# VH-VL binders against b7kms5, part 171

Target 1, 80 residues: b7kms5
Amino acid sequence: DTFETVRNTIRIESEVDESLRQLCHEERITKETWLEAAYLYLCEKPEELAQVIQLAQERLSQRKAIADYKRAKTMQERFL

## First folded at step 10 (VH-VL)

Design da62 (framework fv_miptenalimab)
Fold by ESMFold2-Fast, scan of step 10:
Structure da62 (fold): chain C 80 residues (1-80), chain A 124 residues (1-124), chain B 107 residues (1-107)
Amino acid sequence: as target 1 above (80 residues)
Amino acid sequence: QVTLVESGGGVVQPGRSLRLSCAFSGFSLSTRGVGVGWIRQAPGKGLEWVALIYWDDDKRYNPALKSRFTISRDNSKNTLYLQMNSLRAEDTAVYFCAHRTYSFGSWSSYFDYWGQGTTVTVSS
Amino acid sequence: DIQMTQSPSFLSASVGDRVSITCKASQGISSYLAWYQQKPGKAPKLLIYAASTLQSGVPDRFSGSGSGTDFTLTISSLQPEDFATYYCQQLNNWPLTFGQGTKLEIK
């Protein structure tokens, strides 16, 4: 009757983490159970899951562009 | 075995309202992951999605039709409804209801069982 | 709205032929695509979902391929019962949209 679990370490934006932390506190749930429930719910609505994947792709692209820009700027200045 | 049977079609004048029904069996719209949609087809033309309702009463509409059409259900009767208001000649079509399900392994949804349709003719 | 464009709109073929119908999405839809067959006066029948997965009971002469924007439905050896209109549908974005259909007729 026990779930077998895996421990994950993830890095998310601080504003998103703060908002999620507040939601979990107010609703008396944990980040891990929210993540599990959100994923399982979206798997039952693939049309909605597709929208979430598009948002994830956009966020990934934006994070990469920002990282590339910052690295290029540092290289151009030639100082750390 | 899944079956869906549409009814309520007929000839109506422009500006009038009509309510279509879809009586279904072999599944429950209270079951997680289940949905039912309305798809229409004008004479000699292709398929156009109208609306979808999920098991949790979440509703999605074709934006072109949302202001005039309302999808609803009665779980106790295993019946789905489409309320159509301010009907126009362009609404003339066969209206199908279809069972919508999903595949967890492929993260995909699809309409696997369809009714035979009910014909709505909007004419003066 | 995502526009689904099918090619050709009309196709003449003979029993035993291999035919392919193409569906192109105006934006990327990953593999969120289904194919339906419709015979005159009848409801559509699901053939393929997730771009390439055959629905139970559908003959294996039907196959689907593609991802992103370009998709193909192939019938490897046409049978008399295959002459019908075929539609693709994207289920990636709201509103759900269908291709305009490909009418397959006997030559």
Scores: ipSAE 0.624, ipTM 0.883, lowest interface PAE 1.1, mean pLDDT 92

Design da63 (framework fv_miptenalimab)
Fold by ESMFold2-Fast, scan of step 10:
Structure da63 (fold): chain C 80 residues (1-80), chain A 124 residues (1-124), chain B 107 residues (1-107)
Amino acid sequence: as target 1 above (80 residues)
Amino acid sequence: QVTLVESGGGVVQPGRSLRLSCAFSGFSLSTRGVGVGWIRQAPGKGLEWVALIYWDDDKRYNPALKSRFTISRDNSKNTLYLQMNSLRAEDTAVYFCAHRTYSFGSWSSYFDYWGQGTTVTVSS
Amino acid sequence: DIQMTQSPSFLSASVGDRVSITCKASQGISSYLAWYQQKPGKAPKLLIYAASTLQSGVPDRFSGSGSGTDFTLTISSLQPEDFATYYCQQLNDWPLTFGQGTKLEIK
């Protein structure tokens, strides 16, 4: 009865990671099993999954906006 | 074979209450990923979603109806209920119950089997 | 609430015609859209879910396309049994909402 698994490296916000680690410690589960369970549960409720995707899109846009601002500021300081 | 049969409709006076039933077979509402909803249709008009109950008893309502309508179920009888209070003329409609499922591969949900509906007429 | 607007509200066509019905969402709904067919005095029947996935048992002359806000249901060659009212539904956010319907009648 074997499950094939893959290893992935991801980067998430420090405060989010800290909160998730605390939850996993208290509930005696791992981050990998929480991620699998959360995704599978949301797939069973696509109406809720859609809301999570919207939040993910918003967070991605925020990260890009911050990166673009920092890049623009550096350019101004070097050439103006 | 999935079947749903609505009952409990009829003619009622404004301000009264009515409870609709939906007897279903061919699935269990305790099965993960399953839900059952109520959708209504006023004479000559389109479809309006009323409420949905999931296998884990999570309930969702149309905000316009939440204060007057309650969805519930009895798994031992394979029956879904819609309790309708303070009925108004605009609640006149055919009320359908429908099986809701999902597709893992397409990350989507849908209503795949519907009952034939029960007619509620609110008039003086 | 997400408003679903169908166009046209009424369509006259002949057997063998290719017809298309459009559905527009007031907000982006990705591909969380279903299409239903309803004949007079009958319950709706699911045709398509996830915008473009054909439900088992539905004839392949029916197809769906689109994503985001603009969606189309196409019937490639109308048959007599296809004259009915068609509804789109978004399942992206609460409350679930339907289009006003498109009534397809014989010419």
Scores: ipSAE 0.601, ipTM 0.879, lowest interface PAE 1.2, mean pLDDT 92

Design da64 (framework fv_miptenalimab)
Fold by ESMFold2-Fast, scan of step 10:
Structure da64 (fold): chain C 80 residues (1-80), chain A 124 residues (1-124), chain B 107 residues (1-107)
Amino acid sequence: as target 1 above (80 residues)
Amino acid sequence: QVTLVESGGGVVQPGRSLRLSCAFSGFSLSTRGVGVGWIRQAPGKGLEWVALIYWDDDKRYNPALKSRFTISRDNSKNTLYLQMNSLRAEDTAVYFCAHRTYSFGSWSSYFDYWGQGTTVTVSS
Amino acid sequence: DIQMTQSPSFLSASVGDRVSITCKASQGISSYLAWYQQKPGKAPKLLIYAASTLQSGVPDRFSGSGSGTDFTLTISSLQPEDFATYYCQQLNYWPLTFGQGTKLEIK
């Protein structure tokens, strides 16, 4: 019908997930509808969307740095 | 058909206050995605953004002006205001109001319709 | 604040010429850039948004290109009505900032 949907699987930080779950429970909404609403709202404010993209890029860089460190440490411990 | 008309400019002494008005038609500032901004231009100089108000009353200011200038609206009159306090000689400029919209497909905003401007002269 | 620098600040050209004006952002602004035309005593007029999208009603001799930090406004065949001051604006970061302007005058 009108609301054709797609299923997605995402991995987010546990602290962020816990906070979002509490918000959704208190406001009686779902993560899916919050995600849709948040994205659509930011598309209506591209100046703010740009700030969110910058934060996302920073968080992605941090995750990569942490992953690289953990791989290096594991390799060192395994083969030393 | 979008139109914006600024008014309220004039000659004012340093330290005084002035309120500018922008009367608009052809859109509602309650419509999602709509905003209106104030942009000024000093004589012989370029454009400087002053403030922006969104449909949801969210407001953004040039940090250099935030302490002295306030943007507000009256939806019943289809009018936008800029309250200017503690005016200085460097505030002398033509003040434009402009309709701000966005493009969903390009994730971009822009000022598509501008008023003709109202002149503010701060002089002792 | 994002500094927007236009080059050149002043340009003289003849009718029929192809002219280009550049705009450089002090840091990456993706494609969140608009170009405006201003004639003496008049309000600015939107020409291009999203770096390269032509505003409805603007002649197709105007085009925009670029992304990130380097942007160009091109007029393929200059007409008499095109002599004006041109401004770029970034809409990616607060506060919104404009370039200093490029004044296009007849040779």
Scores: ipSAE 0.604, ipTM 0.880, lowest interface PAE 1.2, mean pLDDT 92

Design da65 (framework fv_miptenalimab)
Fold by ESMFold2-Fast, scan of step 10:
Structure da65 (fold): chain C 80 residues (1-80), chain A 124 residues (1-124), chain B 107 residues (1-107)
Amino acid sequence: as target 1 above (80 residues)
Amino acid sequence: QVTLVESGGGVVQPGRSLRLSCAFSGFSLSTRGVGVGWIRQAPGKGLEWVALIYWDDDKRYNPALKSRFTISRDNSKNTLYLQMNSLRAEDTAVYFCAHRTYSFGSWSSYFDYWGQGTTVTVSS
Amino acid sequence: DIQMTQSPSFLSASVGDRVSITCKASQGISSYLAWYQQKPGKAPKLLIYAASTLQSGVPDRFSGSGSGTDFTLTISSLQPEDFATYYCQQLNHWPLTFGQGTKLEIK
């Protein structure tokens, strides 16, 4: 076959997913083809890809901070 | 083979305008992933990036120069332009145009072919 | 803006020497770094991109290493044609910036 695909499960923020789903519905594309196209486009502009990576690193740090906060709060409440 | 040739430089008085041209061959600026940039070098000094244009006409400028300089292209003539307005003594430099490409495998871009440059001297 | 600082600014060496030039970025730039060689009166020539990938046609005595903020260009056995000015460039942040240059002179 022309295309070989891999199935992946990803978790993204609900608000981001809502917006992306609406875009895909209006433009008649799928989330998988949008992801492929976005990545390929950014690979053709590494200077822009670098900026996206920085945003991704920031978002990952925010997720870790939230997870750390939730763990700390659970530990406090566990002994109440 | 890839070649780039700059032209349009010369001696110009402060406050005036000048348009530089870069005639290229061996590639198309309509090809995905291709870009062309302007880089300048003042006498005895190092390299300073001026502007970049991508195949899709997306443009990026050195913020210090954005208000006075405009990059544009004419794909039918395989020519890139740099319009320079309100020229100052500190704009005196050799102006190079350079082909910009990328490597998918390394997620990186670079300037692989350069023209020989055209000299701009801003003096009264 | 990302500031690129090269060390040394001037370097004197002899044919056959092993020479290293360092480039330091003021912030992390991963491996988005290129090295150029410029001879007097001529345009720069790309030597290395992605910090360590040798450009086609460049002699293998040239090598690049490093990531993040600290990068090195090495010439393993200096040849007469290698006396030139060398520049590093980061392509990770807008605006693109170059180091101030390292002038490699014959002893």
Scores: ipSAE 0.626, ipTM 0.888, lowest interface PAE 1.2, mean pLDDT 92

Design da66 (framework fv_miptenalimab)
Fold by ESMFold2-Fast, scan of step 10:
Structure da66 (fold): chain C 80 residues (1-80), chain A 124 residues (1-124), chain B 107 residues (1-107)
Amino acid sequence: as target 1 above (80 residues)
Amino acid sequence: QVTLVESGGGVVQPGRSLRLSCAFSGFSLSTRGVGVGWIRQAPGKGLEWVALIYWDDDKRYNPALKSRFTISRDNSKNTLYLQMNSLRAEDTAVYFCAHRTYSFGSWSSYFDYWGQGTTVTVSS
Amino acid sequence: DIQMTQSPSFLSASVGDRVSITCKASQGISSYLAWYQQKPGKAPKLLIYAASTLQSGVPDRFSGSGSGTDFTLTISSLQPEDFATYYCQQLNKWPLTFGQGTKLEIK
């Protein structure tokens, strides 16, 4: 065996996935190796990693807001 | 053992240019994860970050200084440079170069070794 | 820019005292904070990084704590060589910024 690996399941926005899939196809790499390389590279630049974490926090907040809105709208529509 | 030695400081008139050098040993700027920064200190004042260059030649500047200052390197000479243009009285300071590294386990960077500094005085 | 404010700006103490210096960030910086010691006419020396990790070779009387916006550097038993100016630095957001410094003087 070359590497010890762990299987995980992630859900990302469809437009981001489409763009990343195209990049991986063009460059002849996999999403798995891109993720590993991107994380390792950012660990070597913690100042940049901090910026990425901020973006991730913003995206998470946006997803939560959208999910909350959708739930509220669905419940409201059931009673109209 | 990491050492850094700054040079090129002196007295210059406002509006002139000056290039500082930082000769280093004990590390290579081509090593992944390594960077070198310039930090300055005005007389009797605190520290102010000027610029940083990473091993891959990626550069970051203090926005207040980026239009006038340029960081560069010569790997064959193990030397870092700071080109300072359109100097002003408020640029009067001791200029330090410092080795920047990181900790994978703590996801953090820091300046662990510093040169002794070179003094730049901008006055008529 | 993230403003780093140290308190106090000046501190008088005696050998053997326990002293604490605080550093406050104007925005959350997680644990992306370093502490440096500077003696007159000398370059700064790294003491602590990642808010609480002691740099190799630094005496264990130095410790750092805090996260987010509020950080503390503590010297548990002050020694003669510890009289110096101390600076905090955030490395969370560009541009990198330092506190104004805390000058620790002998009483």
Scores: ipSAE 0.622, ipTM 0.883, lowest interface PAE 1.1, mean pLDDT 92

Design da67 (framework fv_miptenalimab)
Fold by ESMFold2-Fast, scan of step 10:
Structure da67 (fold): chain C 80 residues (1-80), chain A 124 residues (1-124), chain B 107 residues (1-107)
Amino acid sequence: as target 1 above (80 residues)
Amino acid sequence: QVTLVESGGGVVQPGRSLRLSCAFSGFSLSTRGVGVGWIRQAPGKGLEWVALIYWDDDKRYNPALKSRFTISRDNSKNTLYLQMNSLRAEDTAVYFCAHRTYSFGSWSSYFDYWGQGTTVTVSS
Amino acid sequence: DIQMTQSPSFLSASVGDRVSITCKASQGISSYLAWYQQKPGKAPKLLIYAASTLQSGVPDRFSGSGSGTDFTLTISSLQPEDFATYYCQQLYSWPLTFGQGTKLEIK
């Protein structure tokens, strides 16, 4: 094997995972090779990579807002 | 060496169409990571991006121009085209074509080689 | 659209001076910024990409800095051939946009 690989564990939204799983099944590829191909392709189009980064920042912001809201609500209920 | 040469400019009446050409050498538009764009400059004004075509024929347009302008290519002739329809006085400008490449290490794209430009004058 | 604003629009300087031109983006663009030099009647020439990477063949008196919204192009010791108009460009969001230009003229 000429390729050196690393093992990664990631958590993604369940609906996104299901959709990607279906795509990989239909196209007869794996999630790992799709991820590699997608990243490499976007690196060749930095303008498009920037759009993906913007979407990632938005999604991260939304997840943080939800987590902060839940934490604040729990604290309020604890004191009330 | 990389060269780009624009042609097809001239004086046209409002409402008419004009097709610009950009003959290039020293690179292939079929090479992964390569793109070519059109950038224009009105007299005494700054630069305005018009359109970009990637090696895989993916096309991006300035939304203000998308309905009237079409970018295309002929890889067998090493030539890029810009079809301009329904021309207006505000389209008067020097039109440049430019080679677009990227840096993998910096995740950044840029226009590194530019043609001399061809002048389009839309006059009534 | 991302608005790119350059300051100053006009700058007069002498050979040997250190000059700086600033470029401000209306929203964050990380380091997706290029600087170009344009002489009268000529096509623009790439100076810097990725905000701070000097293009091959460009003299090392040119440097770029900044990230996010605020960027600076610096010429450490101005030479006669440096009198030109300078443009910044963001390549982070569609459509691609340029600053209005900074005309650097001899004092």
Scores: ipSAE 0.555, ipTM 0.871, lowest interface PAE 1.3, mean pLDDT 92

Design da68 (framework fv_miptenalimab)
Fold by ESMFold2-Fast, scan of step 10:
Formats: C-alpha cells, sequence, structure tokens
Structure da68 (fold): chain C 80 residues (1-80), chain A 124 residues (1-124), chain B 107 residues (1-107)
C-alpha cells in the first residue's frame, strides 16, 4: 500500500527547473512523480531510452568541458 | 504461448496495393511495454525492419518505406495490419510479424517470437 | 542510419569447433544489440539481447560480448543444429538495422 521512498538531492539547470515546475503546476503533479513516470515509461521503450541517454551523455560532457575551462582559466589568472 | 500468423501475401503487379495481416495470440497489444513489428527479407538477402507499433499506438517506420506503408491494429481481433501501397519489384520479400518486448533489468528491447512469414511477389 | 557489418559473411566449421562471428556498428550503440539465428525457410530465432543476455531456452554454448561498436557472438562447441545464418541487430536508433548475415556451414 505505502511506497518506500528515498530522498535525492540533484542540481539541474535553472531554465529546465522553471519549465518543469510550470508543467507540474499546470498538470497538478509533483516533480518526483513526473520523474518516476518519465523513467518508467522510457524503460518500457528502450529505443527511446537510448536516445535520452545519448542526450544526457552530451549534456554531461558539456558541463565537464565548461568546468575544466573555468578551472584552467582561474589557474592562469592567478599565476600567469 | 505466443503465436503470430501472417497472411495476405501473393503475386501483385507493380503500382498496386496489398494489405498483410498478422493474427496473434498469447499476448495483448494493450499491455504496457508490448509492441509488434514487421520485418521483411528479400529472396536470398538479409533482414530489413519495416515498421513497429507500440501498445500506446505510437508508430515507427523505416523512413525508406514510410510514404508507402502504414501499420495499424485491431485489438478486438488481436490482429496487426500492414497496408502496402505503390508496390515495386524491390518490395518482393517474405514479410514476418514479430512480438517485441523489453527487459527492465537490462534496459533493452528485442523481438522474441516471430511468425512464419507471408510471401509478397511484385512482378509484371 | 546505423550500418551493421558482420564478419565473416561465410564461415566453414566442424562439429566441436569454437566459432566467433563479429558485428560492427558504424556508430556507438552501447549494449542495444540482439543476435538471431535463421535456418533455411524458417523465421529468425532470438538468441541474445542486450549484447550479452542469453534468451531463455537457448543453449549455454552461445554467448555474446562487446559494447559500443564491436560485438561478438561465440559458439563454444559447435553442434549439428547450429549450422544456420546468424544476424545482429541494433535497437539503439531509428531505423532499426540488421547486419548482412553470416552463413555458418559444415566443412
Amino acid sequence: as target 1 above (80 residues)
Amino acid sequence: QVTLVESGGGVVQPGRSLRLSCAFSGFSLSTRGVGVGWIRQAPGKGLEWVALIYWDDDKRYNPALKSRFTISRDNSKNTLYLQMNSLRAEDTAVYFCAHRTYSFGSWSSYFDYWGQGTTVTVSS
Amino acid sequence: DIQMTQSPSFLSASVGDRVSITCKASQGISSYLAWYQQKPGKAPKLLIYAASTLQSGVPDRFSGSGSGTDFTLTISSLQPEDFATYYCQQLHSWPLTFGQGTKLEIK
């Protein structure tokens, strides 16, 4: 009857969060139930899940590149 | 036990239309995660995916065939259809229908049960 | 479209041999790969999905390995009923595509 749940802390882009928050408000659902439903739906369509994973890998790569660049720039600025 | 039986094949002239049927049992196309696809094989050649329909009526097509072929279903009859228009000699093949399912544990899909196929010959 | 290339296209072997068939994808497909066996005049039969997961009822002499772009189907000790054509399929991207097939024949 009662779901066992876990708490997750995540950081997402502010524009993505704003859009998702608006969707959840309009559809009268919560971010946690949307996340669960979206993941379960994609597991039922692995062909679509594969595309989402590829997008996630691209986004992760972009974040790492930006972080690496900022770190290198800071080191150069401090020590010439 | 899952079974699929194709029918509707035959000899047809170029430019004509033909509708294939796939009668299935042992599963429902209303069950979440289930799909049924069409795969064809030209004489002496390999396998080519044609189309797939999901339980939620989402449809996917081989882009080379999308303009001429339409996949549909009738859940009340447990039957899948492939409407083939403007047939060409290159459409000559055995047409298989296949049950598509998924594994939650491996995040993957696959075609686990296949019909015996129905032969379509496009000839003048 | 993702092209799937099998090697070899033809393989001659004897009962008891260990044989391997390879499948190469033109782009990364992670583990979204299935292997099928087809005997003349019959429909394909699923052997392996998710690159390495053996379908229930398939003998354990069959195994699959690989990820990304390079995949291998291995038969550890070939039996008479294993002489057939084998196909790989990627289920990562639309349209779904198959390899050209590998015909395994008795020497």
Scores: ipSAE 0.637, ipTM 0.884, lowest interface PAE 1.0, mean pLDDT 93

Design da69 (framework fv_miptenalimab)
Fold by ESMFold2-Fast, scan of step 10:
Structure da69 (fold): chain C 80 residues (1-80), chain A 124 residues (1-124), chain B 107 residues (1-107)
Amino acid sequence: as target 1 above (80 residues)
Amino acid sequence: QVTLVESGGGVVQPGRSLRLSCAFSGFSLSTRGVGVGWIRQAPGKGLEWVALIYWDDDKRYNPALKSRFTISRDNSKNTLYLQMNSLRAEDTAVYFCAHRTYSFGSWSSYFDYWGQGTTVTVSS
Amino acid sequence: DIQMTQSPSFLSASVGDRVSITCKASQGISSYLAWYQQKPGKAPKLLIYAASTLQSGVPDRFSGSGSGTDFTLTISSLQPEDFATYYCQQLKSWPLTFGQGTKLEIK
């Protein structure tokens, strides 16, 4: 039995990535296997998964607001 | 076949303690994704969730009951416990234990098998 | 806490009738909802989970619908064994909460 895998490119916040990389180094695991394990664990606890989804929605909303603000500011500065 | 059987109920005076047991078979509480909960029902009233324990010993309580009630298990005996302290008249109810599982495809959990319940009466 | 409110609290119906029971959540719960049936002196029995998924062994006259805050349990053609109390439950947030119940009685 062998795993079939897919290749993904993801963009996460620098501070979160640095913390996760340190954890993976200290525990001798990979970022890929941590992501798989975390998702599978939360699927086994849907009550907790729901809380994580809420946090993800909040983070996504915040990222979009910041991105929109930066685009607007850049355009304003270009023409001022 | 999944079965759960509650025991330990009875008549107790206010302020006293009581420990309920739930003997189960047909599943293991060490199996990933499995949990067992306690749900109670006062005479003529609806259902109220009390506590839940997961396979990894993670515990969740109804905040209204957390200070007085403790959920625990003994995997070697396939038994779940509910320790109830400082009992009050409003704790009078039938106490059910129920098997909690999940659906990977729907990202949801539910209580699929229930015991028959054990009756606790708190009276002076 | 998420409050679950069922409507109606009591329902009188005849064998062969189509009946619907509603359940409203005070906050959005997506599809984290289950329906249970309880007969007098017995433990509850799971009917539906994830708002609309029928539990194995439950007759197909039972169906669930809805998402977010408004949910409905429907029995398409009521049978004698269906006279019971029905409860909805949200499983999205702690503490887990149930509706007050709907008692379905013979007309």
Scores: ipSAE 0.581, ipTM 0.879, lowest interface PAE 1.3, mean pLDDT 92

Design da7 (framework fv_miptenalimab)
Fold by ESMFold2-Fast, scan of step 10:
Structure da7 (fold): chain C 80 residues (1-80), chain A 124 residues (1-124), chain B 107 residues (1-107)
Amino acid sequence: as target 1 above (80 residues)
Amino acid sequence: QVTLVESGGGVVQPGRSLRLSCAFSGFSLSTRGVGVGWIRQAPGKGLEWVALIYWDDDKRYNPALKSRFTISRDNSKNTLYLQMNSLRAEDTAVYFCAHRTYTFGSWSSYFDYWGQGTTVTVSS
Amino acid sequence: DIQMTQSPSFLSASVGDRVSITCKASQGISSYLAWYQQKPGKAPKLLIYAASTLQSGVPDRFSGSGSGTDFTLTISSLQPEDFATYYCQQLNSWPLTFGQGTKLEIK
């Protein structure tokens, strides 16, 4: 009521989600407010934000490699 | 206006210690998002980053200097310090302190205001 | 450590010339790059941050471009007060590193 928000749907690794949910439950915060706080904190330390972005790029690259491998394997199985 | 003034430089023998000070005004190191760094420059050479301290007392060091140099602050005096131990000839340089900030949306930090520097000469 | 290499190390030019200085990072740094100007006996002065954002009070003849590994500082029409040494700095990775400097001198 006092602030405007947007709804986002995201897909993350199950193990990461489970760990984050446990942290939020124990600390009495929500996943949404943790995400906002983490991002805002890192924006105040751009040098650290850059390191987080590098990790994100590495994880994205791994997901793409896995997807490419699975696609190639499916095509190979259908070809044979 | 932001001002930074370094002091404490001088001539010192190898193996000795020296503490530099940086008196600042126009900002507070307790303000979220603010940091202050030390950058040095050897005679006729380029710039070399030494250390950075953030508003929350988080500290970052050049790995080549971390074992001998310590950054600290006194918020009540608006003063930053650099404790330099086991000084070597290669530590001879002008030492600058600089205000570090960021701009939301640009996702990058920068050193926007610098002091005039204090000269440290390590000679036998 | 990320190595920053500037080209050229020395540049001779005349007032009114358009000059460009390049800076190359040994690995990708996105846009986490700043440019500084230093005159003899003085402290460095911030010109540009985030690769292309002009610092308040800096003349608009200065501009920055690039991302990733290759960056350029351009002075569109050189003025007498622009003869100085210019440094790039990456703020993407620890430790923070600077280029070796480009000395811009009068021809």
Scores: ipSAE 0.518, ipTM 0.864, lowest interface PAE 1.5, mean pLDDT 92

Design da70 (framework fv_miptenalimab)
Fold by ESMFold2-Fast, scan of step 10:
Structure da70 (fold): chain C 80 residues (1-80), chain A 124 residues (1-124), chain B 107 residues (1-107)
Amino acid sequence: as target 1 above (80 residues)
Amino acid sequence: QVTLVESGGGVVQPGRSLRLSCAFSGFSLSTRGVGVGWIRQAPGKGLEWVALIYWDDDKRYNPALKSRFTISRDNSKNTLYLQMNSLRAEDTAVYFCAHRTYSFGSWSSYFDYWGQGTTVTVSS
Amino acid sequence: DIQMTQSPSFLSASVGDRVSITCKASQGISSYLAWYQQKPGKAPKLLIYAASTLQSGVPDRFSGSGSGTDFTLTISSLQPEDFATYYCQQLSSWPLTFGQGTKLEIK
């Protein structure tokens, strides 16, 4: 084959997914090819890639903080 | 063989403009993934990054200089330019052009080839 | 802006010595760090990129280490041609910034 591929399953925020789906529909591309193109483009600009990695780290930290808050709220609601 | 040759430096009065050129040989400025830029060094001082231009014409500037300096290229001449306006005494420096390479395997970039530099002296 | 601070600013050493120069970033830059050597009147020359990868053609007595905020350039056995000024550079964030330089002189 010209292209060897791997199947991946990922979870992203609902609003981000909807926005990306609309972009892909309007531009006549797929989420898979957008992901490949975005990663390859950023690899050609490591200075920009470093900024994206920082954003990703911030988003991961935010997700963890939200999860922690939800657990704390659930404990409060259970009167434990 | 990759070579970079700067030109256009000289003595200029404060408030005037000057355009520097850098002629590249051994690679094309329009090649995907290529970045080229300017780094300067005041007499007896360290290195200061000025600006970078990517193959797709994305430009990045030192915020302290972006209002007065413009980076551009002419792909047909394989030449990089730095337009310097409203020059000040503190702009006195040797200006180096440099080729920026990226490494896919290490997700990193670095300046692997440098020109010899051209001297700009801003003096009344 | 990310500030890069080198230590020492000035170093005296003898041929055959093992010398180390440190570079500290004001915030984490992972391994997005390069080291350059500059001799008087000449352009800088790339020695190391990605904090620890030796550039082709650079003698193996040069090595780099570190990640995050603390980095070290080591010359295992100093040679006469190694007396020069050394600079670190971060390539993690705009604007790109260099350390102030370390001048390595004959003792």
Scores: ipSAE 0.556, ipTM 0.867, lowest interface PAE 1.5, mean pLDDT 92

